# Ledger of designs, part 35: VHH binders against q9p7j3

Target 1, 174 residues: q9p7j3
Amino acid sequence: MILPLFPETQVHVFVYENVSNCAAIHEQLISQNPIYDYAFLDAATILYKKQVYSAIIRALEDRRDEQMKTKTIHSEVILSLSPKTEISSAFRQFSMTKKSKNIVVVKIDSKLTEEEEFERLDKLVEGNRVEFSDEELQKLIDFKVLKKNYKLDPSTLENPLASILSSIALRGYS

## First folded at step 18 (VHH)

Design hc16
Fold by OpenDDE, fold request of step 21:
Structure hc16 (fold): chain B 174 residues (1-174), chain A 122 residues (1-122)
Amino acid sequence: as target 1 above (174 residues)
Amino acid sequence: QVQLVESGGGLVQAGGSLRLSCAASGFTFSEYTMAWFRRAPGKEREFVAAITYEGDDTFYTDSVKGRFTISRDHAKNTVSLQMNSLRPEDTAVYYCAAASYDMGTPVEYDYWGQGTRVTVSA
């Protein structure tokens, strides 16, 4: 996928359900295995495609403007999902953990087609790929976690997308 | 000023033991995952072990599993590496490292120590 605002940057997003090896993936991340150069998100925290894309765009903008708060584009994506400025908090809120069952995987600066990238990623993730769509994401979301992460209340829950996007866009604005 | 200061390295015979320690200062220790890396002569730096924020999870490279144990003391802001049954191939400079995150993407460690030399003789 090519984002209009960043035509030179190819982005891929994948969704996996019933992932059995999240702990193993976590271990590879801690050990800095470059083959795992992705952003691994807990699907329980993701409700919309636009939520993910908004975070990606923000991360890319930060990179463009040389204003990244983290060291890598993928870490910046994870940070960008959060309404909080603290890196550790953002990761705890949105990153895949060993306890995750379903995950969203983001690849920035891909040089491969979506299918080629999938073939590579599929060797790393033991789970079932599902469509990256709002419909599928809605099946995987934990609303308790979502509400907590974005401090959603009954009023904002009437249009949670707007609230989430605002939180992402205005992070640090207060 | 951020500092990671390693200690405990030295010369030991094969089958022997060493305990490395890393004293951390200048940052919120409890918010960082701590790790040990090593660089053997003529080789690239490699991951050895890590312990998460709260110390509830530990990770090891395969070659040291069952022999090395990583631990941390939040009260003292220290991370330790107990190395048992040492082998000549464990000879390396060992580095302490700290990361503000330990999941989601390959970890970029923010802070590094200067290292402590471990030499295991046959």
Scores: ipSAE 0.912, ipTM 0.951, lowest interface PAE 0.4, mean pLDDT 95
Fold by ESMFold2, fold request of step 21:
Structure hc16 (fold): chain B 174 residues (1-174), chain A 122 residues (1-122)
Amino acid sequence: as target 1 above (174 residues)
Amino acid sequence: QVQLVESGGGLVQAGGSLRLSCAASGFTFSEYTMAWFRRAPGKEREFVAAITYEGDDTFYTDSVKGRFTISRDHAKNTVSLQMNSLRPEDTAVYYCAAASYDMGTPVEYDYWGQGTRVTVSA
């Protein structure tokens, strides 16, 4: 995918359900294996495609403006999902963990087509790829986690998109 | 200011043991995942072991599994590496490292010590 605001930046997003090897992936991240240079998100925290796109755009804007708080664009995407500026809490809230069952995987600055990137990623993830769509994400979300992460009140839980996007867009303001 | 200070290196005969320690100061130790890396002569720095900030998981490179044990002590703000059954191939400078997150992307270690030399003779 090419984002209109960043036409020279190729982005791919994949969704996997029923992932059996999150613990093995976690080990590779800790050892800094460069083959795993993606953002691995827990799908229980992602309800909308626009949630992910907004975080990607925010991370790319911060890179463009030399305002990144983390070392890589992928880590900046994880931070950008959070309504708060604390790096460690953002990772705790949104990242895949060894206990995750379903994940969303983001690749930014890809030199590969979507299917070529999928072939590479599919060697690393033991699970079933599903479409990156609001329909599929809705099946994987944990609404209790979503409410906690974005501090949603009961009135917004039926259609929380605007509240979530506002939280991402307004991060860092009083 | 953040400091990571390694100790416990030295010369040891193959089959022997050493215990490395890393004293941490200048940050909230319980919020950081701690790791050991090593640099052998003529090689790139490589991962050896890590322990998560909760202390509930440990990780090891394959060549040290079963021989090395990483542990942490919250009271002393230290991470240790117990190194048993040492081999000449374990000869390296060992570095302590700290990261504020340990998941989601390949981990970026924010802080590094100056290293302690371990030499294992045949």
Scores: ipSAE 0.744, ipTM 0.876, lowest interface PAE 0.7, mean pLDDT 90
Fold by ESMFold2, fold request of step 21:
Structure hc16 (fold): chain B 174 residues (1-174), chain A 122 residues (1-122)
Amino acid sequence: as target 1 above (174 residues)
Amino acid sequence: QVQLVESGGGLVQAGGSLRLSCAASGFTFSEYTMAWFRRAPGKEREFVAAITYEGDDTFYTDSVKGRFTISRDHAKNTVSLQMNSLRPEDTAVYYCAAASYDMGTPVEYDYWGQGTRVTVSA
């Protein structure tokens, strides 16, 4: 997709369930293999499409304004999901790990159509693609993890979206 | 100030061994993934080995598997690379690197040493 404020920036988001090769992907990330230039998120941490889009928008705004804290737009998306400014903490909380079962994969600045990007990504990820939708994300979320990552109290657990989006927007002022 | 200082390089005959060491300071060593990269003359820098901050996971490029062993000592804040069965193609400057995360995207190594030269003669 193209975001209105970023007309030259093509973004794709994919969701995979039952991923069997997260450990192999980890090896490729460690070695800086450029074919793996995506943001790999643990789906257990993502409840809403808006959560992901808000992090993407925040990362793109920070890039536009020369305020990025990390070196790439994909690493900036991972940071932007977090209510905290600490880079390592954000990665520990939101990134795919070798133990992840379901993942959300983000590509920013894509030169490819969604279908073309999918064909490339599908060679790298051993799992089943599902729709990027709130319905599918709700099946993959771990609410204990979500509560911990965003420090949701009982009053916000009924509808945590506003609290989560506020955390993303207000990062650095907590 | 963050500092990574490599040592242990030198000249060695093919089939020989060397042990590289990297002394780290200026950051919380136990929170960083440590790696070795190398650059041969006229070549791009390439990944050699890494050891994660979370435990005993180690990674190696294919050409060194079974010959090189990476290890870390949290008490001394050092990472080491034991290089056995050395070959002339292992000739390179070896760099120590550190990253505060090791998943999610291709790893950004934030800190780099100045390198130590390894020359393997036929």
Scores: ipSAE 0.731, ipTM 0.868, lowest interface PAE 0.8, mean pLDDT 90
Fold by OpenDDE, look of step 19:
Structure hc16 (fold): chain B 174 residues (1-174), chain A 122 residues (1-122)
Amino acid sequence: as target 1 above (174 residues)
Amino acid sequence: QVQLVESGGGLVQAGGSLRLSCAASGFTFSEYTMAWFRRAPGKEREFVAAITYEGDDTFYTDSVKGRFTISRDHAKNTVSLQMNSLRPEDTAVYYCAAASYDMGTPVEYDYWGQGTRVTVSA
């Protein structure tokens, strides 16, 4: 897909459930395998499509403005999900882990169609692809983790999207 | 000041063993995933082994599996690479590296040592 604010940048987002090879993916990431050039997120931490898009947009803006805090656009996406400024904290909060069962995968600057990108990614991820939608994300979310990551309370839980987006947008300003 | 200092390299015959050590200082060692890389003559630097900051997971490139063992000592802030059954193709400069995260994206290592040379003769 193409984001309106960044028409020259193609972005793809995929959701996988029941992933069985997170440990194997971990190995590839540690070894710096370039074919794994994605942002792998724990789906348990993602509630809305707009949450992901907001992080992507933030990362792209940072890149545009030469203000990235991390080394790659994908790592910047992970950082951008977090209300915290610490890179390590953001990764621990939102990145896929060996314990993850469901994941959200983000590709920035893709030169492929969505289907072509899926075919490549499907060789790397052993799980079931589901639709990238609020409905599907809602089935995978861990609300305990979500509440912790964004410090949600009973008052903000009435409209968690607003709180999440505010946290992402205002990172580094509070 | 961050420092990674490798030691233990040298000349060894094929089939022999070496133990490399990396002494870390200037950062919180327990919060970093540690790794070994190597660069052979005329080749690009390649991943060899890693151990997570939790210390519960280890990873190896295929060519060294079963021969090399990575370990870390939190008390001494050291990471080690036991290399057994060495082969001429293992000849390289070995580098110690540290990363503050090890998931999400291909890992970017923040700190690097100067390297220690390992030469395996036929």
Scores: ipSAE 0.905, ipTM 0.950, lowest interface PAE 0.4, mean pLDDT 95
Fold by ESMFold2, look of step 19:
Structure hc16 (fold): chain B 174 residues (1-174), chain A 122 residues (1-122)
Amino acid sequence: as target 1 above (174 residues)
Amino acid sequence: QVQLVESGGGLVQAGGSLRLSCAASGFTFSEYTMAWFRRAPGKEREFVAAITYEGDDTFYTDSVKGRFTISRDHAKNTVSLQMNSLRPEDTAVYYCAAASYDMGTPVEYDYWGQGTRVTVSA
């Protein structure tokens, strides 16, 4: 996909359920294997497509403006999901862990079609691809985790999207 | 100020053993994943071993599995690499590294030591 503000940047987002090899992926991340250069998110933390796209847009804006806090665009996406600026807490809250069952995987600056990127990723992830859609994401979310990560109270839980998107867009201005 | 100081390197005959140590200061040691990397002359730095901040998981590059053991001591703020059955191809400068997170993307190690030289003679 192409984002209107970044027409030269190809982005792919994949969702996998029932992932059985998160521990093996962890090993490859620890060793800095470049084949695994994606952002691996825990789907339990993602409720909306717009949540992911807003984080991608924020990361791309920070790269364009030379304001990135992390070393790669993929790590910047993970930071950008957080309402706070602390890098380690963003990773602890949003990244895939060895215990994750479902994941969202982001590739930015892809030189491949969606099908070609999927074929590469499918060799790395042992799970079942599902559609990247609000319908599928809502099946995978943990609302207790969402509430904690974005400090949502009962009034914002009725319409959490605006609060979440504001947190992503306005991080650093509070 | 953050410091990682390696020690324990030296010259050793093939088949011998060395124990590397890395003393850490200036950050909360228990919140960091610790790793060893090495750089042989004329080659790129490569991953050797890591021990995670959460849990007790250890990871090793294939060429050292069964020969090297990484461990950490939270009381002394040190990470160690026990290197047994050393081979000439293990000759390198060994670097201690620390990362504040260890998942999500290929890990970004925030802090690096100056390295300790290990030479393994045939």
Scores: ipSAE 0.739, ipTM 0.868, lowest interface PAE 0.7, mean pLDDT 90
Fold by OpenDDE, fold request of step 21:
Structure hc16 (fold): chain B 174 residues (1-174), chain A 122 residues (1-122)
Amino acid sequence: as target 1 above (174 residues)
Amino acid sequence: QVQLVESGGGLVQAGGSLRLSCAASGFTFSEYTMAWFRRAPGKEREFVAAITYEGDDTFYTDSVKGRFTISRDHAKNTVSLQMNSLRPEDTAVYYCAAASYDMGTPVEYDYWGQGTRVTVSA
């Protein structure tokens, strides 16, 4: 897909459930395998498509403005999901781990169609692809984790999306 | 100032053992995943081993599994690589590295040491 404000940047987002090889993927990430050049997110921490898009847009804006806090666009996406400025904290909050069962995978600067990218990714992820939609994400979310990550309270839970987007947008400005 | 200083390299006979150590300073050690890399003559640098910031998970390249052990000491801000059953193909300059994250995307290590040379004779 193409984002309106970044027409030259192709982005793909995939959702997998019942992933059995997260530990293996994690190992590849630590060993710097370039074939795994994605952002792997724990689906338990993602509630909305707009949450992911907001983080992507934030990362792209930071790159555009040469204000990235991390070294890669994918790491910046992960950081951008967090209301915290600490890189390590953001990754601990949102990244896929060996314990993850469901994941959201983001690809920035893809040169492939969505289907072609999926075919590549499908060789790396052992799980079932589901639609990238609020409906599917809602099935995978851990609200306890979500509330913790964004410090949601009864008042902000009335409109979680607004609170999440505000946290993403205003990171570093609190 | 960030600094990673490797030590423990040297000449050893095949089948022998070495223990490499890396002393870290200038950053919050407990928040970083530590790793060892190596670069053999005429080859590219390759991943050897890593230990997570909490020290609960370790990772190894296949060729060193069962022979090498990575560990860390938070009190001393050190990471070590115990190298047993050394082989001539283990000959390389070994580098210590630190990363602020170890998941989510291919890890970009933020800090690197100058390296320590390990030579394993046949």
Scores: ipSAE 0.911, ipTM 0.950, lowest interface PAE 0.4, mean pLDDT 95

Design hc16
Fold by ESMFold2, look of step 18:
Structure hc16 (fold): chain B 174 residues (1-174), chain A 122 residues (1-122)
Amino acid sequence: as target 1 above (174 residues)
Amino acid sequence: QVQLVESGGGLVQAGGSLRLSCAASGFTFSEYTMAWFRRAPGKEREFVAAITYEGDDTFYTDSVKGRFTISRDHAKNTVSLQMNSLRPEDTAVYYCAAASYDMGTPVEYDYWGQGTRVTVSA
C-alpha cells in the first residue's frame, strides 16, 4: 500500500493468527538476521488499521526530519506506537514476544509487491494469514492490554481511536 | 557512564580452551540481553552467542554450538563465554554487547565493549 504523505514509500502490513514459531523468530532477531528485517508487533496491542498507519507515518516523519530515536525505520514504528518516548518500554508493550499467538508484521521501503513480500514472509512465520482490517484486528485485540498501553479510562474507551491517534501524534509534547 | 570491558583473550593452540569475561557497569544489568560478537580480520562482525534478560535463554551461531557456552553472573554483573575445542577459524576480536530489548526487529545492541583478541594457532 501507498501512504498519501509518502507516495514513494511502499508499505506492506500483514496479520497472522495462531502463530506457532514466535520463539524461533526471536532467535533470528537476536542474531540480527537481515532476512527478518520487519517490525513484528503483538496483535493483542493493535485494534485499528489507523493505529498502525499513524505509527508508520510518525516514524517516516521522524526519519524525514532526522529525528529518529532508533536505528531502523522498523524499530521506529514500534517506538511510534507508544505515547511515551522511552524505547525499551515501547518494545516491551508492543512487540511480538516469544509467547505471542497473533502478530502484525510491517515492512517499510519494500521493493516487492504485496504478494511477493507475503511469499517471502510466509516462509518465516508459521501461522494463518488473515486480512489486515479493523474487523480481523478486533478479534485479536486484548482490551486490557490496550487500556493499559494507552491509559484509557471509561470515557475514552467509548471512542478509543481518537485517544489512541492523539497519543501517537503528540508523543513527546508537554 | 556505561561500560563493557572484555577480558580473557589471548593465544591458544587448536583444541584448547579460553574463557572470556565481560564486566558491565552503568546500567541495570538484569534488564539487558547480553551477547558476544566477533570480527575476524577482513570480515564483518558476526553474532556468536546471546543470553536473554528474561529467563536467561541462550542462543548460539551454528559454528559454535556445542563448543561455546554463554553464561551470566547477576551478582557480579558479568557475562562469560566459555570457548572449548577451539579452531583456527575462531580467531577474531570478540566483543561484548548489550541490548535493552530483544524482540520486535533484528536486535539493536546499544552498548559495545572495546573487544578482546583471541588467536587460535594450528
Scores: ipSAE 0.768, ipTM 0.874, lowest interface PAE 0.6, mean pLDDT 90
Fold by OpenDDE, look of step 18:
Structure hc16 (fold): chain B 174 residues (1-174), chain A 122 residues (1-122)
Amino acid sequence: as target 1 above (174 residues)
Amino acid sequence: QVQLVESGGGLVQAGGSLRLSCAASGFTFSEYTMAWFRRAPGKEREFVAAITYEGDDTFYTDSVKGRFTISRDHAKNTVSLQMNSLRPEDTAVYYCAAASYDMGTPVEYDYWGQGTRVTVSA
């Protein structure tokens, strides 16, 4: 897809459930395999499409403004999901782990169509693709993790999206 | 300032053993995944081994599996690479590296040592 504010940047987002090879993917990431040039998120930490898009937009804005805190656009997406400025904390909060079962995969600057990108990614991820929608994400979310990551309380749980988006947008501004 | 200082390199005969060590300072060692890379003459730098910040997972490139062992000492802020059954193709400059994350995306290592030369003769 194309984001209105970034018409020259093609973005794809995929959701996988029942992923069996997260440990194997970890091995590829730590060894810097460029074929795995994606952002792999733990679906247990994602509740809304807009949450993901907000992080993507934040990352793209940081890149545009030459204010990236990490080295790659995908790492910046992961960082941008977090209200914290610490890179290690953000990754521990939102990135896929070897224990993850469901994941959200983000591709920035894709040169392929969504279907072509899916075919490529499907060779790397052993799981079932589901629709990238709020409905499907809500089936995969761990609310305990979500509340912890964004410090949600009873007053903010009425509209968690607003709180999440504010946290993403205002990261580093306190 | 951040420092990674490798040691233990040298000349060894094929089939021999060598133990590399990397001393880290200037950052919170326990929060970083540590790795070894190598650059052979005329080749690009390649991943060799890594150990997570918790020390519970280790990773190896296929060509060194069963021969090399990576370990870390949190008390001494060191990471080591035990290299056994060395081969001429293991000849390279070996670099110690540190990363603040090890998941989510291909890992970008933040800190690098100057390297230590390992030469394996036939």
Scores: ipSAE 0.910, ipTM 0.953, lowest interface PAE 0.4, mean pLDDT 95

Design hc21
Fold by OpenDDE, look of step 18:
Structure hc21 (fold): chain B 174 residues (1-174), chain A 122 residues (1-122)
Amino acid sequence: as target 1 above (174 residues)
Amino acid sequence: QVQLVESGGGLVQAGGSLRLSCAASGFTFSDYTMAWFRRAPGKEREFVAAITYEGDDTFYTDSVKGRFTISRDHAKNTVSLQMNSLRPEDTAVYYCAAASWDMGTLTEYDYWGQGTRVTVSA
């Protein structure tokens, strides 16, 4: 996928449910295995496609403007999901954990087609791929976690997307 | 100031043992995943072992599994690497490293020691 604002950057997003090897993936991330160069998100924290896209765009903007707070574009994506500026907080809020069952995987600067990237990623993730859609994401979301992450209240629950996007866009601006 | 100071390196014969230690200061030790890396002559730095911030998980590169053991002491702010059955190919400068977060993306280690040299003779 190509984002209109970043035509030279190819992005792929995949959703997996019933993932059994999150602990093994964790081991690979700690060992800095380059074939695991993705952003692994906990699907329980993701409600909308636009939420993910907004975070990706924010990360790309930060990179463009040489304002990244993290060391890699993928870590910046995770940070960009959070309304908080603290990196550790953002990762605790949104990153895959050993206890995750469903995950959203983001690849930035891909040189492969979506299908090629999937074939590569499918060897790393032991789970079932589902469509990256609001419909599928809504089946995986934990609303309690979502409300906590973005401090949603009854007044914002009418349109949670707007609140989420605002939080992402305005992170660090108070 | 943040410091990671390695010790315990030296010359040892093949089949011998060595225990490396890393003393950490200047940051909240219990909040960091600790790791050992090594760089052999003419090669790139490679991951050796890691232990999570809670100490409940340990990870090893395949070539050292069964021979090396990583541990940490929160009371002393130290991480250790017990190296048994050493081989000439284990010869390298060993570095201690600390990461504040280790999930979601390839782990970025925020702090590094200066390294301690390990030489294993045939």
Scores: ipSAE 0.847, ipTM 0.928, lowest interface PAE 0.5, mean pLDDT 95
Fold by ESMFold2, look of step 19:
Structure hc21 (fold): chain B 174 residues (1-174), chain A 122 residues (1-122)
Amino acid sequence: as target 1 above (174 residues)
Amino acid sequence: QVQLVESGGGLVQAGGSLRLSCAASGFTFSDYTMAWFRRAPGKEREFVAAITYEGDDTFYTDSVKGRFTISRDHAKNTVSLQMNSLRPEDTAVYYCAAASWDMGTLTEYDYWGQGTRVTVSA
């Protein structure tokens, strides 16, 4: 996919459920195996496609404006999901862990078609690919986690999208 | 200011053992994943072993599994690498590294020591 504001930047997003090898993926991340150069998110923290797109857009804007706080665009996406500026907190709240069961995987600056990228990723992830859609994400979300990560109260939980998107867009300004 | 200081390198015959140590200061040690990397002459730096901040899980590159053991002492803020059954191909400068997070993307090791040289003679 091409985002309108970043026409030269190809982005792919994949969702996997029932992933059995998150611990093995974690090992590859720690050892800096370049084949695993993606952002791996815990799907329990993602309710909307727009949540992910907004974090990607924020990360790309910060890269364009030379305001990135992390070393790679993929790590900047994870930071950008957080309403807070603390890097390690963002990773602990939104990243896939060895205990995760469902994940969202983001590739930015891909030189491959979606299907080519999927073929590479599918060799790395032992799980079932599902559609990147609000319907599938809603099945995988943990609302208690969402509420804590974005400080949503009961009235906001009825329509949380605007609150979440403004948190992502306004991070660092409050 | 963050400091990572390695020690314990030296010259050893093949089949021998060495224990590397890394003293850490300037951050909350228990919140960091600690790792050893190495750079052999003429080669790129490569991952050797890591021990995570959460749960003290350990990971090793394939070529050292069963021979090297990483451990940490939270009371002394040190991470160690016990290297047994050393081979000439283990000859390298060994670096201690630290990361404040180790999940979600390729781990960004923000702090590095100066390195300690290990030479293994045939």
Scores: ipSAE 0.789, ipTM 0.890, lowest interface PAE 0.6, mean pLDDT 90

## First folded at step 19 (VHH)

Design ia12
Fold by OpenDDE, look of step 20:
Structure ia12 (fold): chain B 174 residues (1-174), chain A 124 residues (1-124)
Amino acid sequence: as target 1 above (174 residues)
Amino acid sequence: QVQLVESGGGLVQAGGSLRLSCAASGRTFKGYAMGWFRRAPGKEREFVATISWRGSAIFYTDSVKGRFTISRDHAKNTVSLQMNSLRPEDTAVYYCAATPGYAIYNTADEYDYWGQGTRVTVSA
């Protein structure tokens, strides 16, 4: 996928359910294995495609403007999901953990087609790929976690998308 | 009551300039992208420009690139469209619009709030 604002940057997003090796993946991320150069998100924290794309755009903008707060574009995507400026908080809120079962995987600056990238990633993730759609994400979401991460209340639950997207946009600009 | 109110429209000769402004009221549009659309006589509404909350994400339709500049003022809760080198084909009613999140959309359906529009007429 090509984002309009960043035509030179190819982005791929994949969703996996019933992943059996999140702990192993997590260890590779800790060790900074370059083969795992992705943003691994806990699907329990993701409700909308637009949520993910907003984070990606935020990260890309920060990179463009030389304002990244993290070391890599993929870690910046994770940070960009959070309404909080603290990196550690963002990772606790949104990143895949050893206990995760369903994940969203983001690849920035891909030089491969979606299918090629999938083939590569499929060797790393032991789970079932599902469609990257609001429908599928809705099946995987933990609303308790979502509400906590974005401080959603009854007044915002009727339109959580607007609240989430605004929160992402407002990070560091309150 | 949420409102977007456009101003700055009028009659101008080809090659001239206008500056449109949109003032938001009734709510804070913090975290919202703001944009401009236009509808020419006998045509469908079309995307003109959009700008993110941060002001770092900006889109233009191809026909206005290099001539139009979108900007916003958070303090005043406004979005502006500087239109230079105007052409007769720019004649339209210009609408201000807002949507939560980043300015990644160039389709009207993605925008939640709309102004009533301001008319721009460019004579040959």
Scores: ipSAE 0.395, ipTM 0.730, lowest interface PAE 1.4, mean pLDDT 92
Fold by ESMFold2, look of step 20:
Structure ia12 (fold): chain B 174 residues (1-174), chain A 124 residues (1-124)
Amino acid sequence: as target 1 above (174 residues)
Amino acid sequence: QVQLVESGGGLVQAGGSLRLSCAASGRTFKGYAMGWFRRAPGKEREFVATISWRGSAIFYTDSVKGRFTISRDHAKNTVSLQMNSLRPEDTAVYYCAATPGYAIYNTADEYDYWGQGTRVTVSA
């Protein structure tokens, strides 16, 4: 996919359910293995496609403006999902862990078609690919985690999408 | 709570310029992208331009690139559209709109808040 705001940047997003090897993937991420250069997100933290696309756009806007806080664009996507500026908190809250069961995987600056990128990723992830859609994401979300991560209370629960999306764009400016 | 009010429309000759303004009330639209759409007689609304909260991520529809400039002023809580080199096909009602986060697809359904519109007529 090419996002209109960043027309020279190709992005792919994949969703996997019932992933059996998150511990092995996590080990490779800690080792900084370049084959695993993706953002691996815990699907329990993602409810909306727009949540992911907004974090991608925020990361790309920060990169263009030389305001990135992390070392890679993929780690910047993880930070950008957070309403807070603290990097370690963002990773604890949104990154895939050894105990994750369902994941969202983001590739930015891909030189491959979606199918080619999928073929590479599918060698790394032992799970079932599902559609990147609000319908599938809703099946995988943990609402307790979502509410905690974005501090949703009765005043924001009526329109959680607007609260979440504005937090992503506003991080560091509130 | 959230109102968008456009102004600056009018009648102008082809080749001329016009500056539209959109005043927001209720809040500063913290973390919202802003956009301009237009509706020509007998047509559906079409996307014109969008600008991010920070003002640095901007996108224009092809037919207005190089002629129109979108900008925003957080202190005044306004969004503006400078329209230069106007053509008769730019004749439309122009609408200001707001969406939380970023404008991703540049479609009207993406935007939650709309102004009432300001009429622009470009005579040959």
Scores: ipSAE 0.807, ipTM 0.901, lowest interface PAE 0.7, mean pLDDT 92

